# Designs tried in a protein design chat: VH-VL binders against Large ribosomal subunit protein mL67 (mhr1). Part 3

Target 1, 175 residues: Large ribosomal subunit protein mL67 (mhr1), of Schizosaccharomyces pombe (o60147)
Amino acid sequence: MLEKNKYLYIFRHIQTNQVLLSQGNVLKKTALFQLPYPLQKPVAPNGMRPAKLRKDHWVPLLKVEFPNESMFQSVFMQLLNYRKYRSVQPLTSDLLKLPIPVRRRKIMRQEVPNTIADLADILNKEKFPENSVRLQLSDKSDSEYADWPPSVQIDSEEIKLSRGFREKTTVDEAR

## First folded at step 27 (VH-VL; from Y1 with heavy chain H104Q)

Design B1
Fold by OpenDDE, fold request of step 31:
Formats: C-alpha cells, structure tokens, sequence
Structure B1 (fold): chain C 175 residues (1-175), chain A 121 residues (1-121), chain B 109 residues (1-109)
C-alpha cells in the first residue's frame, strides 16, 4: 500500500484542464478551494470553482513520491503559492486582444504545462538528493514541458487508471 | 564541470546542407532541454531551436522552420542540428546551450564556445 | 514573434551604478534572463527570474521587473563588466519559442 503522506497527486479536469493538488490519490472536497472563486478579483471566469467536487471529472495527471512528508509539504505549499501568484498577474496584450471565450480557453490550456513547469522549478530549487524524488505521469509526454533536476527520477511507466479515473492499485486489480 | 563543445561548422554554398554537433559533459544530459542559438557577425543573439529532454518535442524559430532539424542522442550525450537549404542569412556562430526551467521563465545556464557557419556563393 | 527592445549602448563610470532595461509585451507575464557576452566569447548567464544569480556571478549584479520591463543593474561597475548584455524571455506570440533583446553594449569609463 502507498503511504499517503509522501505522495503528491496532481489531477486534471477532463473538460477544462484545470488542475488540483492532492496529498494522496484521493481528492478531498477542500481541494476545490485551490480554484479561483468566481467573484474573486481579478474576476475569474464563471464556473472555475464548481460547487461540488465531481471526482469522476478528474483524472490523475502525475504522481510524485517524496522521501518524506516534510518534503512533500514544502513542495505542495510552494506549488500553491506559484498558482496564486500567477492568478493575479496581468495578461499580455496579445491575450487582451482575444475574445473572452477564446482567452479563457487559451489560459486553461496553459494550466497543465504551467503546473508541470512549476513543479520542475520548485524541485530544482529544493536541491533534494539525486534520484530521491520519483515522478510518474499519466501521459509521459507531459514531462516534456520542463527540465528536471538530478533529484527527479522520471518513471518510464505511465500511471494506470481504473474506472473513475483514479490510479489503479493492486486492490483494484483484484476486484 | 559542465562542458558543451560544438563542431561541424564551415563554409558552404547556398542551398547546401550542414550538420552541427554538440558534445555535452558534466551534467545529466538526458534531463534537460537543449537549444541552438546563433549570432550573425556583429549582430545579436537569435534563438534557433529547442529539443526536449527526451527528444520527443522539438520547436523552431520561424526563420528556420522546415529547413532545420534539431535532434539528440542521449546515449552519446550529443545534440545535433541538421541544416538544409542553407541561406546567406544563416551565416552565424552557432551556440549549443543547456536549458533550465524556472517560474514563468527559462534560462540558458551553459553555452558552448560556438561553431561558425558561413553560407556564401 | 514578440519583440524585446534594449538601448543599443550605455556607459557608466567606474564604481558607479548602471541599469540596463529590456522592454516587451512578453515581460508582462514572463520573467527575463540576462546574459553577458564579452568580445570573442560565448554568452554567460548573469541573472534570471526576479533576482537570481548563478553561482560565480558577483553580487553587484541584480535583476528587477516592472510592468512590461525587466532590468539588469550593476552596482559599482568594474572594468571587467564592459560587455554586451542581452535579455531573453518566452515569446508570448509563439508556441514554445524564445526571444532575445537586441543587446546593450556597456562601456565602463
């Protein structure tokens, strides 16, 4: 069985490509607080924070195994901070020239690569021991969005998913 | 110590092809995106191409799209640039550069000494 | 492609402070990296992000950003700082492309 406390899971919404961070492979309702509130300034697009967590709408994007919970917590908090900071940054002139629906789509498309790049940056700064962090992705090609420090070992195998889009475990296979 | 050593430069006629190589050492080559950046004589720096750490993704400047091909052999710690249909404006020192990801940005933290490519009739 | 603009040349007296500025739309969203290039040599990364210095870069080099600009500041310029300086960032108009500024020639008087 996997130890929940040292595993970071990042989930991707199947429609919007929004991302949620999770300690362990089970999304909590509180994870929705990571998404901008529609009334928050600057104004987030409507529907960015759903009222309810539909777990079946979220698929694992990647899994990170840390040496311990402390390292996990550090990276987790930094990821949240990066996300928050980005949300208040001004838009480029090119984006402002686009119609709002087009702009929203473009921004949402960047969520996954931005998150992956953020993770890579944070891990690079942390200077963890070589090959001490294990990274596994549902789509290995997503790792190509970033450069990875020596501390990161990229798994050659992709995350296997069960019905409901959570990681398939040995227990699931026995069912 | 990180080292990048370019080779393959020379004088060629327009329309010809040339292949550049960059030998990398001193770091885990297979973990980083690699780049080619060129500098025409007396001019500024121009990004040419990027290849992701595994080689599965490649990107090019508009000025070289369809003509240049970036590739890598991670088992040999070598980066390549195949340049086809060369033009006079491709004349430049070509640098191999190691990439690095940071928040909302990108840097080239190590550069080779460059190899000169001259395209002339 | 996005454009980054720099003054082509600036001068500074020995021991004084100089600021080299890069301007472009991409800098509203992306951070810049700065490169020093001396004659006949390859570029050297001197600053990236908000104010990050690679190992071996003197602390007299610093970086900042504001609006659509990024700046490299040399506090207490030394003779060896005479060089060309280039800014770089993601290209906001392209997919996964990079753009360099035109470069600034710094003369130390």
Amino acid sequence: as target 1 above (175 residues)
Amino acid sequence: EVQLVESGGGVVQPGRSLRLSCAASGFTFSRYGMHWVRQAPGKGLEWVARISYSGSKTYYADSVKGRFTISRDNSKNTLYLQMDSLRAEDTAVYYCAKGGTYYQGYYFDYWGQGTLVTVSS
Amino acid sequence: SSELTQDPAVSVALGQTVRITCQGDSLRYYYASWYQQKPGQAPVLVIYGQNNRPSGIPDRFSGSSSGNTASLTITGAQAEDEADYYCNSWDSSGDWSYVFGGGTKLTVL
Scores: ipSAE 0.758, ipTM 0.888, lowest interface PAE 0.6, mean pLDDT 90
Fold by OpenDDE, look of step 30:
Structure B1 (fold): chain C 175 residues (1-175), chain A 121 residues (1-121), chain B 109 residues (1-109)
Amino acid sequence: as target 1 above (175 residues)
Amino acid sequence: EVQLVESGGGVVQPGRSLRLSCAASGFTFSRYGMHWVRQAPGKGLEWVARISYSGSKTYYADSVKGRFTISRDNSKNTLYLQMDSLRAEDTAVYYCAKGGTYYQGYYFDYWGQGTLVTVSS
Amino acid sequence: SSELTQDPAVSVALGQTVRITCQGDSLRYYYASWYQQKPGQAPVLVIYGQNNRPSGIPDRFSGSSSGNTASLTITGAQAEDEADYYCNSWDSSGDWSYVFGGGTKLTVL
């Protein structure tokens, strides 16, 4: 319970690279409301917001450990606001030239690096104590999309969560 | 005080190679992305390349892709630009710049004084 | 590819206000950073984000954005403000590159 309160998990869709934020390592169905587009069928990659949460379609992108829940909540809300802002911006001329499916895919591919950059910016603004925030990524190289403030300690080890939002086991690795 | 000092510039013939260096001090070098920006004589600024803080990711302008290689040695606080297959249009003052991230934006908060590269036959 | 456009030259009387504008698709999504360059010198960051000044930059410098434009405003121009000004933004083309405007030469009269 205490662990859930201070941990931010960010998940990405395995096909579309869409991003969902989670308090704790288990995604809730309500997380789908983070996606800016209405419910569509079929599910991704054609739909922007799937009707159902398929846990096997989402993998962890990164984990952030905060000193306390208050700091987590602040950063979490700011991340949502940043994403919302982007979703309402007008499309560029280049994007408008593309067929809708291609356009959507291109926009979705930017979500991961944009989210990482947002996180870095928010943490920089918050001016948390040095090395008080722990960042662990599924792919450490994803941290390279941003510059990180002194408050952030990037773990050398990658997170070991599997699909379904649980610790990766030997059985999972063999699949 | 933050300092960036470029070196390695000079006069070279087309098709030749040149390696630039940038010595950094006054900040934690390994935490920041670094950039090369060039300026042809009497012209504007042109972004050339970026390297992430650890060096694992690199990005290039289309004009130099396949010819230039950005790298860094964090143990030496040094940024490099390997320039191969140089062309006359590569003639410019080359600046190294420190990067920084901001909400929906990016900036270069510190610049070196630049080193001149002249490509001529 | 994304491009940023600037007027090549503008003039301002001493003590008056001048606005330098940058335009491009990237600015719909990203804030611009602004750089001052005097002859024979390296560029200096003067404004970043929406309206942030680095240490040492006078408060007469300010930034703003609207639609696909970003602007640098100098309120009460001084003689030492005569320089070239460049805008920069993250490229929205998807390759995570950066793009500079063509630069604006500011003359203080």
Scores: ipSAE 0.658, ipTM 0.865, lowest interface PAE 0.7, mean pLDDT 90
Fold by OpenDDE, fold request of step 31:
Structure B1 (fold): chain C 175 residues (1-175), chain A 121 residues (1-121), chain B 109 residues (1-109)
Amino acid sequence: as target 1 above (175 residues)
Amino acid sequence: EVQLVESGGGVVQPGRSLRLSCAASGFTFSRYGMHWVRQAPGKGLEWVARISYSGSKTYYADSVKGRFTISRDNSKNTLYLQMDSLRAEDTAVYYCAKGGTYYQGYYFDYWGQGTLVTVSS
Amino acid sequence: SSELTQDPAVSVALGQTVRITCQGDSLRYYYASWYQQKPGQAPVLVIYGQNNRPSGIPDRFSGSSSGNTASLTITGAQAEDEADYYCNSWDSSGDWSYVFGGGTKLTVL
């Protein structure tokens, strides 16, 4: 297996807090297809899916190193499925009581914790070997949104971020 | 085998303080959020407080906010609940519970046997 | 805070099927977990999510959800199933808070 294929990056939009999944640390234009069409979710902001990917608007939220690509693929697909399912779920009355702009902002703010919780759930179900999955976050406190199975080793070091820029490490550059 | 053992319960007067402990074993304590859930005599379950796996985040029910403090010592696999300004309505069996994350939900998969706190004049 | 409501009591004949339902706005978006509590004992998780059973829970226990409801179904009730059953979910109105239903006392006849 290729080393570069066993890394999951989750990126966060610096303005909207939307999230994108990526194999490796380079976002592809096709990643935008992960974002729902406005028609699919009426509460979604108009233009939730930009026409063009501005890579500089996306920063790493977290990085996951898997033992191999197969494990990566499994988790990646499950994450996408969770996202799709969530996108078609009805809104609570509490949310519906809110003005549309407020509602949209609230939903967007929930993407990060929801994604992290999804990841934790999926990893818990997968029952990977103990400490075989390495999780690093840009903000370690984000990991507090979830409970983590024994397979996950949470890195004490946070991803170093510069505003509007993705992570660049020696290891990543070598791949 | 997962075990949770509560201690520290007893009879106290209103306005007094009490500290509960929960000793955990059989799982990686430091990776899971822990909770206190109470049950008044003859009543239902009421969630009281949550603490994240590292202890950096805490959450409380409105009924205990400002009075109760949840904490943990991961080196000792112990969960705590500091209860201040106790009221009669705080009388209950207090359970510590292990949390678990799943898709769009949360569960408490292990519970202690509970410790009784009685607040009476 | 959001509320979850349950019928306070239900009964089922031995070997028959019973459904305990939990209703609340939170359940439109979040899944419920279910807990069994026998007299003098701590609660036990029996169902969570769509229909997940923890290890050791008999397969006669199942879960479902629809609209703003979640249900626990016991197919082929046994005498030992007599207990109080509580639903739980995220509180949609609270910040990382949880809410329990009022509980349902199940009597096995």
Scores: ipSAE 0.782, ipTM 0.895, lowest interface PAE 0.6, mean pLDDT 90
Fold by OpenDDE, last read:
Formats: C-alpha cells, sequence, structure tokens
Structure B1 (fold): chain C 175 residues (1-175), chain A 121 residues (1-121), chain B 109 residues (1-109)
C-alpha cells in the first residue's frame, strides 16, 4: 500500500480520450468526480461524466513515480486544480462556432496533451531533485507535448498493458 | 549560461535551398522543444517551426509547410532548419529559440542573435 | 490562423505607467508571453503566463489578462524600456502553432 502511494497513474478513456488521475494503479469510482458534470455551471457538455465507472474503458496513459507520497500529493492536487480551473474557462470563438457534438469531441481530445503539459509545468515549478521523478508512458510520443525539467527522468520503456487495460504487473502474470 | 548561436545565413536566389544551424549550450538540450522564429526587415516576429525534445514531432507555420524542415541532433546539441524552394518573402533574420511549457501557455525564454537570410534574384 | 493584434506605437513619459495590450481569440483560452526587442538585438522574454517574470527582468514589468486580451504593464517607465514589444500565444485555430502580435513600439518621452 505504501508502495502504491507514491505512484501517479493517469488513465485515458479509450473512446473519448478523457483523463482520470489515480493514486496507484487501481482506478476508484470517485475518480469520476474529476470530470465535469453536465448539470453544473458552467454547463458542461452532456455525457462528459459517465454515470458509472467502467474500468475496462480506461487505459493507462502514463505513470509517475515520486520519491515519496508527499511529493505525489502535491503534484496530484495541483493537477486537479489545473483541471478545475480549465473547466471553468471560456471557450474560444472558434470552438463556439462548431456544432455541439463536434465541439465536445474536440475539447475532449485535448485533455491528453493538456494533462501532459500540466504535469510538465507543475513538475517544473516544484523544482524536485534531478532525476527524482520517473515518468513512464504507454505511448512515449505523448511526452512530446511538453518540455521536461531536470527532475524528470523519462523511461525509455513504455507501459505494458494487461488484460483489462491496466498496467501489467507480476501479479497479473501469475494469474 | 544558456547560449544559442545561429549560423548558415546568406544571400541566395529564389528557388534555392539553404540550411541553418543553431548550436545550443548551457542547458539540457534534449529535454526542450526548439523553435525557429524569423523577422523580415522592419517587420514583426513570425513563428516558423517547432521540434519536440526528441525530434519525433515537428510543426510548421502554414507559410513554410512543405518547404522547410526542422530537425535536431541531440548528440551535438544542434538545431537545424532546411529551407527549400526559397522565396523573396522568406528574407528575414532567423532566430533559434528555446521553448518552455507553462499552464495554458508557452514561452521562448532564450533566443540566439539570429542569422540573416536574403532571398533575392 | 488566429491573429493577435497590438497597437503599433505607444508613448510614455519617464516614470509613468504604460500598458501594452494584445487582443485575440486565442487569448480567451491561452496565456500570452511578452518579448522586448531593442534595435539590432534579439527578443527577450519579459513576462509569461498570468504574471510570471523571468530572472533578471525588473519588477516594474507585469502581466495581466482579461477576456480576449493580455496586457503588459510597465510601472515607472525608464529610458531603457524604449523598445518593441511583442505578445505571443498558442494559435487556437492552427495545428499546434504559435502566433505573435504585430508588435508595439514603445517610446519613452
Amino acid sequence: as target 1 above (175 residues)
Amino acid sequence: EVQLVESGGGVVQPGRSLRLSCAASGFTFSRYGMHWVRQAPGKGLEWVARISYSGSKTYYADSVKGRFTISRDNSKNTLYLQMDSLRAEDTAVYYCAKGGTYYQGYYFDYWGQGTLVTVSS
Amino acid sequence: SSELTQDPAVSVALGQTVRITCQGDSLRYYYASWYQQKPGQAPVLVIYGQNNRPSGIPDRFSGSSSGNTASLTITGAQAEDEADYYCNSWDSSGDWSYVFGGGTKLTVL
């Protein structure tokens, strides 16, 4: 349990590309609260928050290993704040010109690159020790959306997915 | 101290090619996106191209798409801009710039002194 | 592509305050960065994000944003502040591109 507490997992929805943050590799139902609720103001597009968590619809986007839980918590909270702030920002005129379904899709597709950039910015601001933060991605090319501070060590190996769309572990192999 | 030094500029005729280089030092080059920005004589700044930290992703302004190619050699801490099919409107001082990621934004925190490219018949 | 617009020229008296504004649709969603360029020199980053100042930049420089605008403010203008100032942001309509404003020539009187 302590081991899991220093790991940030970011999951993406396989259809919508929405992202969820997780402490550890187990996605909790409460993670859905990270997504905009359509009935909240400002009004979010309908369907942006699924009614139920379907774990099989979420795959790991990236994994971040921190030296300790405190550092994890700091980054985690900042990421949530960034997301919350973004959700209440006005849309550009270009987006407003688009039909609602198209607009929704476009906004949702930007969640992955935005989240990557957010992470990079937060880590840059935190000024953690050099190579103290380990970043691993399911698709290494996703890291190209941002510049990375010296504190981040990008793993050359990509996350391996197990059955059920989560990171493959030794436990999974034993099944 | 961060340093960016452009080279390769000169006078060329329309339709010709030119390759610019930017030598970087003073920071971990391989972790940052790099950019080319140009400035025509007496005009403003125009973003030209970006290359991601590993070089796997490249982006271009519409004005140079299909003609310019940005690349990098991280082992040499060098950024390149291959300019093909040059036009008179490509005449400018070309700056290499170091990129930086910020929440809902981006900045160029270091710039070279630039190299002049003149396209003239 | 998205466009950022700036007044081509502004003036300020020594010791007074001046605001240079950048306007564009991209600024509704993205923060701007600001660059100072003196004659014959490369641009220098002076403000980025909401109001971040790089090391070495005097505290008389500040940034703000509102609606579809971003502003650079110089509080207590000095003679050395005479320069061209450019705003920059992500291009909201482009394919991961960047856009500069047309630049503002600041004259210190």
Scores: ipSAE 0.752, ipTM 0.885, lowest interface PAE 0.6, mean pLDDT 90

Design B1
Fold by ESMFold2, fold request of step 31:
Structure B1 (fold): chain C 175 residues (1-175), chain A 121 residues (1-121), chain B 109 residues (1-109)
Amino acid sequence: as target 1 above (175 residues)
Amino acid sequence: EVQLVESGGGVVQPGRSLRLSCAASGFTFSRYGMHWVRQAPGKGLEWVARISYSGSKTYYADSVKGRFTISRDNSKNTLYLQMDSLRAEDTAVYYCAKGGTYYQGYYFDYWGQGTLVTVSS
Amino acid sequence: SSELTQDPAVSVALGQTVRITCQGDSLRYYYASWYQQKPGQAPVLVIYGQNNRPSGIPDRFSGSSSGNTASLTITGAQAEDEADYYCNSWDSSGDWSYVFGGGTKLTVL
């Protein structure tokens, strides 16, 4: 008798600033498939997929509560598509002039602001009712990467690591 | 009726400072990111700086980074540009502009009429 | 940041159709916005998104994109369309910037 999911969870890598989208407050190992895997002959690689999911390296970035599952699914799929489209685009000439470590850092550093801007872009065009979408961030200043439509209510309470994204009680801890 | 009115332009010597203001009305100023865009006489448009809606994020063109500071006072509906270490190439009409986004695009829907800054000995 | 390249000048006969182009890497992801500027005046937004026209802009103005190229098309050019036209794009490939093209002077003959 479980309620259908209407929450989007977004995680940030503490070192690389890469972003993962999740339907749950705990990342699954398959979430890594969202990151581009370096191919032997890629046209435009712009990230690196770790071989394993280190859960202690991924922290909450933001959480979005939608009015219902249908709205969540629409926004979630669009945001995944925006991210996939960015990942397959050729790198710019200016980026290609940079040494690879510098280039990679510049690209990954932009994942947080770009993901937040893309989320706001989707919400602006979707025309949801006023205050119907609740946004909560780990660092409220990250909301400043976008201008938000009237449909979004930004929660004044920031996410604490022990709330929202990682439960204190797991199957192992409940033993 | 959205209005943006720039002020604070004038003639100033190289190496000196100047502060521009932009008075905003007709919209909820504190909800939107704001920009400065300049145009040297007889030349094209050059984006200068952006500030987020409460002021926590700022962005600068490489040509002004480290010399110019964008800021805002939402209680006065006013955008500012502090221009330090002015150079002759900073001579331009300075516009304030309101931005917006639409489906993977960005635009400046409202512009002021500009204020002229002349950097001359 | 990415550069946006425009031809510096284009001519069109009165009543004919003209296409002004803008090219740059950021246009593969972000749609251009287009601005008309008449002498001594502030720029005016004429096209945003792929082909959206602000209120008050004549329907002879339209926009399109293909690859890394954006185009502004004016069908049935009028004398009052003589102006400078600028494209702009959001470059999010590094630190954000909002890049203008060099401008195209449209002359209506």
Scores: ipSAE 0.583, ipTM 0.814, lowest interface PAE 2.1, mean pLDDT 86
Fold by OpenDDE, fold request of step 31:
Structure B1 (fold): chain C 175 residues (1-175), chain A 121 residues (1-121), chain B 109 residues (1-109)
Amino acid sequence: as target 1 above (175 residues)
Amino acid sequence: EVQLVESGGGVVQPGRSLRLSCAASGFTFSRYGMHWVRQAPGKGLEWVARISYSGSKTYYADSVKGRFTISRDNSKNTLYLQMDSLRAEDTAVYYCAKGGTYYQGYYFDYWGQGTLVTVSS
Amino acid sequence: SSELTQDPAVSVALGQTVRITCQGDSLRYYYASWYQQKPGQAPVLVIYGQNNRPSGIPDRFSGSSSGNTASLTITGAQAEDEADYYCNSWDSSGDWSYVFGGGTKLTVL
């Protein structure tokens, strides 16, 4: 009758600031396919996609709680689409004028803000019920990169940083 | 209905200060970034400043950095612009605008009617 | 600061189609929003993103983008469409700043 809450986690790489979307608090190896193939856009050192997932290098950026699977899937898929589109987006002339290492750093600094903005845009378009979606961030200030629709409730408490989400915890499901 | 109402404009001498206010209603004020945009007489629009939804982040155009301060009181649904060291080139109609986020873009979906600031000796 | 350039003035006959174009480096990466301003009035958002219209904006307004350009198209111009039109985008040269085009005055003949 009542569906269980669904959680979208977005993880951030502690060195490169790359982001990965996750269904739940456990990163899967398949999540790496979200990253651009090295030949597509060489923005990060040694390519954008690591060969192996080092879970200990990823920390939670944010958590979104949805009241049902449908809402979760809709937002999740749209986020992936935005990510794919961005990966093939052209660079500005200003960026192209920069040395490659500097350019990469600048682009990578935008990854987190862009992701936050994407989320906000998608949620705004979906027009979900007021306060039906709960957003929690590891750094609450990251939410300041976007405007949030009435459907989003931003938690005052921040996510405690834990590296390497390897096991499902029941803590989030109990809340 | 969303409403933004600016106030505080007037005539002031160069070097003086002025404080603008914008009263917001009709939306959840505390969830949106707010902006000031100005328009000199007979000229185009110029973005002036942005403040994030909680007020924790502020951004300014180079032309006003160090002189203008944007702030907000979410409990009062009010946006402010403290304008110090005013110059003649600051003469303009000042609009408060509500921000909106979309993919790789930003918009101002609601604007006040503006308040005129005239800086003259 | 990045610049967005617009033609200062364009004309269109009643019922005809007109395109107002904005050009700038920022538009290679960011989408534009468009604003209509009538004399003595505040700007009004008419188009944003690829082709999004806010509620209340007539469907004769549409948006497009290509390369380093964004365009606002009015298909079947009406007398009330006579106004100044401004494009806006994120500033590619600055951090979290915004830039407006110089504006285009549209005359409906």
Scores: ipSAE 0.753, ipTM 0.887, lowest interface PAE 0.6, mean pLDDT 90
Fold by ESMFold2, last read:
Formats: structure tokens, sequence, C-alpha cells
Structure B1 (fold): chain C 175 residues (1-175), chain A 121 residues (1-121), chain B 109 residues (1-109)
């Protein structure tokens, strides 16, 4: 929830597979700063930042519930730092051999697996209690991009929304 | 004690198929991604394939893509490698390996003893 | 398609220090892991993640990395250290692959 900030929300772009991290279940326009600005330089390494946030282009990828806000903040900041680190690294020789459009698609296509792998790496380093971190995905097979520590409980239910993240409400509980 | 035991190696003619198995014990097999790694006689190690912990994600070296299929049966704690259209260059000892990650690093902490596949006429 | 490059052979006098290097683009993102292999045996993990030794690996083995280069250092080399040494790295820059270097034969003189 936005007001408690125990949740990490990750969105995926429907076309490019670029990833945005969010503290809330709705993306803020400032989330776009996580993406490299599209420079006119011929070697833009990690894809382009859209001019504006089109919320209909960003769908849920996963959400993570942490035991408390401080654990959430720690993981969230580390994950942002991992993404920044990847964005400033020189391209590999193999990628530089590709035509620029092919190179961009290949880089952006890896954002989902790489972000999920980075999240798991952080959680493996952090010593959280067993089953204290709940992970829910829109496509449960995406959990397979990583091996998860015992602290992570993967929810059997997938996120079924095509936009935004499902939040349990009093109406839903009354059904 | 973690143990990985490969089987199914042998001598086959080029163009034929062979299926390798790896029996795993001493760890929760269904929690970890698994790999095949091969070594031609007198040569170095070559990563061949990886499969994710439930089998939904597979990865292959370019040298085997389209010919080899990695799979697993978590109810039997067994990893498989189906090798089709075998070539002389596929002659190697094939190792089953367990992977892991730590501090932005990937490693293979447990290996089987390997099973020899010889492709010759 | 990424490559990890190792020198094919290195010699060290008994009791001396030796470094085995591994170079490749994937090492900018992921630390190398290092494997010792003696003839007729399966590889054995000797160094992983920054500079960690699995249980049973002597403290004369250490690892380091900088940029796209990783190194395995053996201080006070002993006769039983004579083996082939391989580095490995996860290449996540495109379709994932788990690439080994070509190997370095260490001869202890």
Amino acid sequence: as target 1 above (175 residues)
Amino acid sequence: EVQLVESGGGVVQPGRSLRLSCAASGFTFSRYGMHWVRQAPGKGLEWVARISYSGSKTYYADSVKGRFTISRDNSKNTLYLQMDSLRAEDTAVYYCAKGGTYYQGYYFDYWGQGTLVTVSS
Amino acid sequence: SSELTQDPAVSVALGQTVRITCQGDSLRYYYASWYQQKPGQAPVLVIYGQNNRPSGIPDRFSGSSSGNTASLTITGAQAEDEADYYCNSWDSSGDWSYVFGGGTKLTVL
C-alpha cells in the first residue's frame, strides 16, 4: 500500500519489456527517470525513455510484500542501485557487433529476467526470516529467472489484473 | 551429502540420439537450477545447458541449440539431457552440475563424476 | 557468444605465488567462479562470489576482480596444486549463458 510502503511493485512495458520499480500500485511520472534518457548518441546502451508515462503501456510484473517498511526500503534502494549500475556499464563486445535496433531490443528484452535475478540476489544476501517475504507474479513462470532463498514464499495465485496491481478490498472480502 | 550421478553415456554413431540422466540427492532438487557441462577429451570445460528449478526456463550454448533438450522430473529428482543429431564434436564427458548465486556471482558448487559420450562411426 | 580468455599455461616454483587470470566482458557484471580439475576427476569449486572459499579449500587460494578481469591467486604453491584451472561467469548481457574460460594448466616446478 502507498500509505504503508511495505510493498515493492514492479511493472513491465507491454512492448519493450523495460521495467519500472514503484513503491505504490500506480506508477508516478517520476518513475520514468529510472530509464536512460534517449540520447542522440549512437551508442545509447539500455533503450529509450518515453516522453511521457502511458499507464496503459505498463502492466504488473510482480509485487513483493516485506515484513516491515525498513526491510522494504533497504531492498528497494539496493535494487535501484543494481539497475543504475547496469545502465552505466559499457556494452559488451557481442552487443556492439549488432545493428543498433537489434541491440536495443536484445538489451530491453533482458530487463525482466535481469531485474528478477537482481532481486533474488539481494534477497539471498539479506538474512530475512524463513517465509517472511511474499512474492506474487503476473506470470508465475517468471519466478524461474532466479533461485530464491528460504525467506521467500512464492504465492500460488498470479496477479490477474491487466493494469495496476490487485489490492484486496472490503468489497472483495464480502464476496 | 550432496550427490549427483550421471548415466546413459556410451558409444553412438553420428546422427543418432542419446539420453543422459542425472540422479540427485542430498538437497532439495526442485529448488535449484541445474546444468550440463561437457569436456571433450584433452579439452576444456564447455557449458552446455541450464534448466530453471521447475523446468519453465531453458538455456543452451550455441553449439547445441536446436539439437539438445534439457529437462527435469522433480518427482524423481532427475535431470535429463536429450541429445539428437549427434556429431563427432559432441564426444565428451558430460557433467551434471548444481548452480547457485552469491554476491553477484554464479557458481557450480556440486558436480557429478561425469558420463562419457563417444560419437564415432 | 561471450568469451572468457585465460592463458593456456602457467608455471610456479614450489612455495612461490602465482596468479591465474581470466578476462571477459561478462566479468563487469558478475564475479567469476574458479574451478580446479585434476586429471581424471570432476572439477572442484575453489573460489566464488568476491573471494569466498568453499569448506575444505586452503586459504592459500584467493580471488580478486577488477573491471573485466578476474584473478585466482595461490600463495605458497604446493605440489598438489598442479591442475587445470577454469574461470566461469554468468553472461547476462543478452540471452543468458554460463561461460567457461579455456582453462590454465598450472605446473608446479
Scores: ipSAE 0.562, ipTM 0.809, lowest interface PAE 2.3, mean pLDDT 86
Fold by ESMFold2, fold request of step 31:
Structure B1 (fold): chain C 175 residues (1-175), chain A 121 residues (1-121), chain B 109 residues (1-109)
Amino acid sequence: as target 1 above (175 residues)
Amino acid sequence: EVQLVESGGGVVQPGRSLRLSCAASGFTFSRYGMHWVRQAPGKGLEWVARISYSGSKTYYADSVKGRFTISRDNSKNTLYLQMDSLRAEDTAVYYCAKGGTYYQGYYFDYWGQGTLVTVSS
Amino acid sequence: SSELTQDPAVSVALGQTVRITCQGDSLRYYYASWYQQKPGQAPVLVIYGQNNRPSGIPDRFSGSSSGNTASLTITGAQAEDEADYYCNSWDSSGDWSYVFGGGTKLTVL
């Protein structure tokens, strides 16, 4: 069986800063199930999971290239588990003091930094070979949400696409 | 041998400004996030601020937000804390600290000796 | 930001075992780190991660966690262990902060 490099794709919502993880360079509608149902009515109101995937609302955040599919799958599943664990934790007393709209925005705003920190935590634990994992970001300063292990090579070139992880052209559409 | 050396502490009046420096050596400074932590006389430790490894992300305790600015110069291996609108409550020993993570844990593995800031009339 | 709560003082007889505890909401996600501070000195990291000791820290120091509580245990306390002990945790539930407990003064009798 042939092994090839595998990519983890991460998208950010342009308004809420919520994060979606993807195995492919285009979001599937089922990715919305990664977003949690509200925890208890007063503290996590409906609206944290949109009813519909609006493709124009989700932009590239980063992608990670792994040496093989097995390493990708391990990291991807761990990162999903980290996100689920965060989503079921009780809200802090400080957050509960805030009006619900403010509270919701504060929680969602932390998804980008927390996801990047969790990714780095997993990569620090996994002990991959030096420079074996390539990381590319849409905004390179987002790499600053974590300290990275020697296994990670941060690409100097930012992702330049405004939608998805590949250039959309009329020539490709015609084929 | 990792070393962190703070400087710039002194006695100042309320409402004035002071700038602290921390000289780092013995590690690749530009690869690590850095912190300021303070300790008022006879009191416990209080985290003050964090800066990411290139300086693009900064974080502050609520008690100093809007008054203090953390910064760094990676070409000089130096961390800074600009303290504006100083209050008596800011009187403390200020420590420079290097941070890190390990399996869902955060730690400060190296600390400077501290520099004393006294804010009084 | 969440608060980390520690008892202000604990005593132990020489050679006995003592636990110093730390409670707070951030400990549900991130393990505490523990610091020893002797008078006039900077803090020293004694436990990080779940139960890791930096080089130079004696085997009698260990750490544990349950729910929102972290504990530092000193087995066979020695006179040199008399110090102030602080816990710290990363609070990532909202805007990031790195919270210290109020400290526990350990007296070795």
Scores: ipSAE 0.545, ipTM 0.805, lowest interface PAE 2.2, mean pLDDT 86

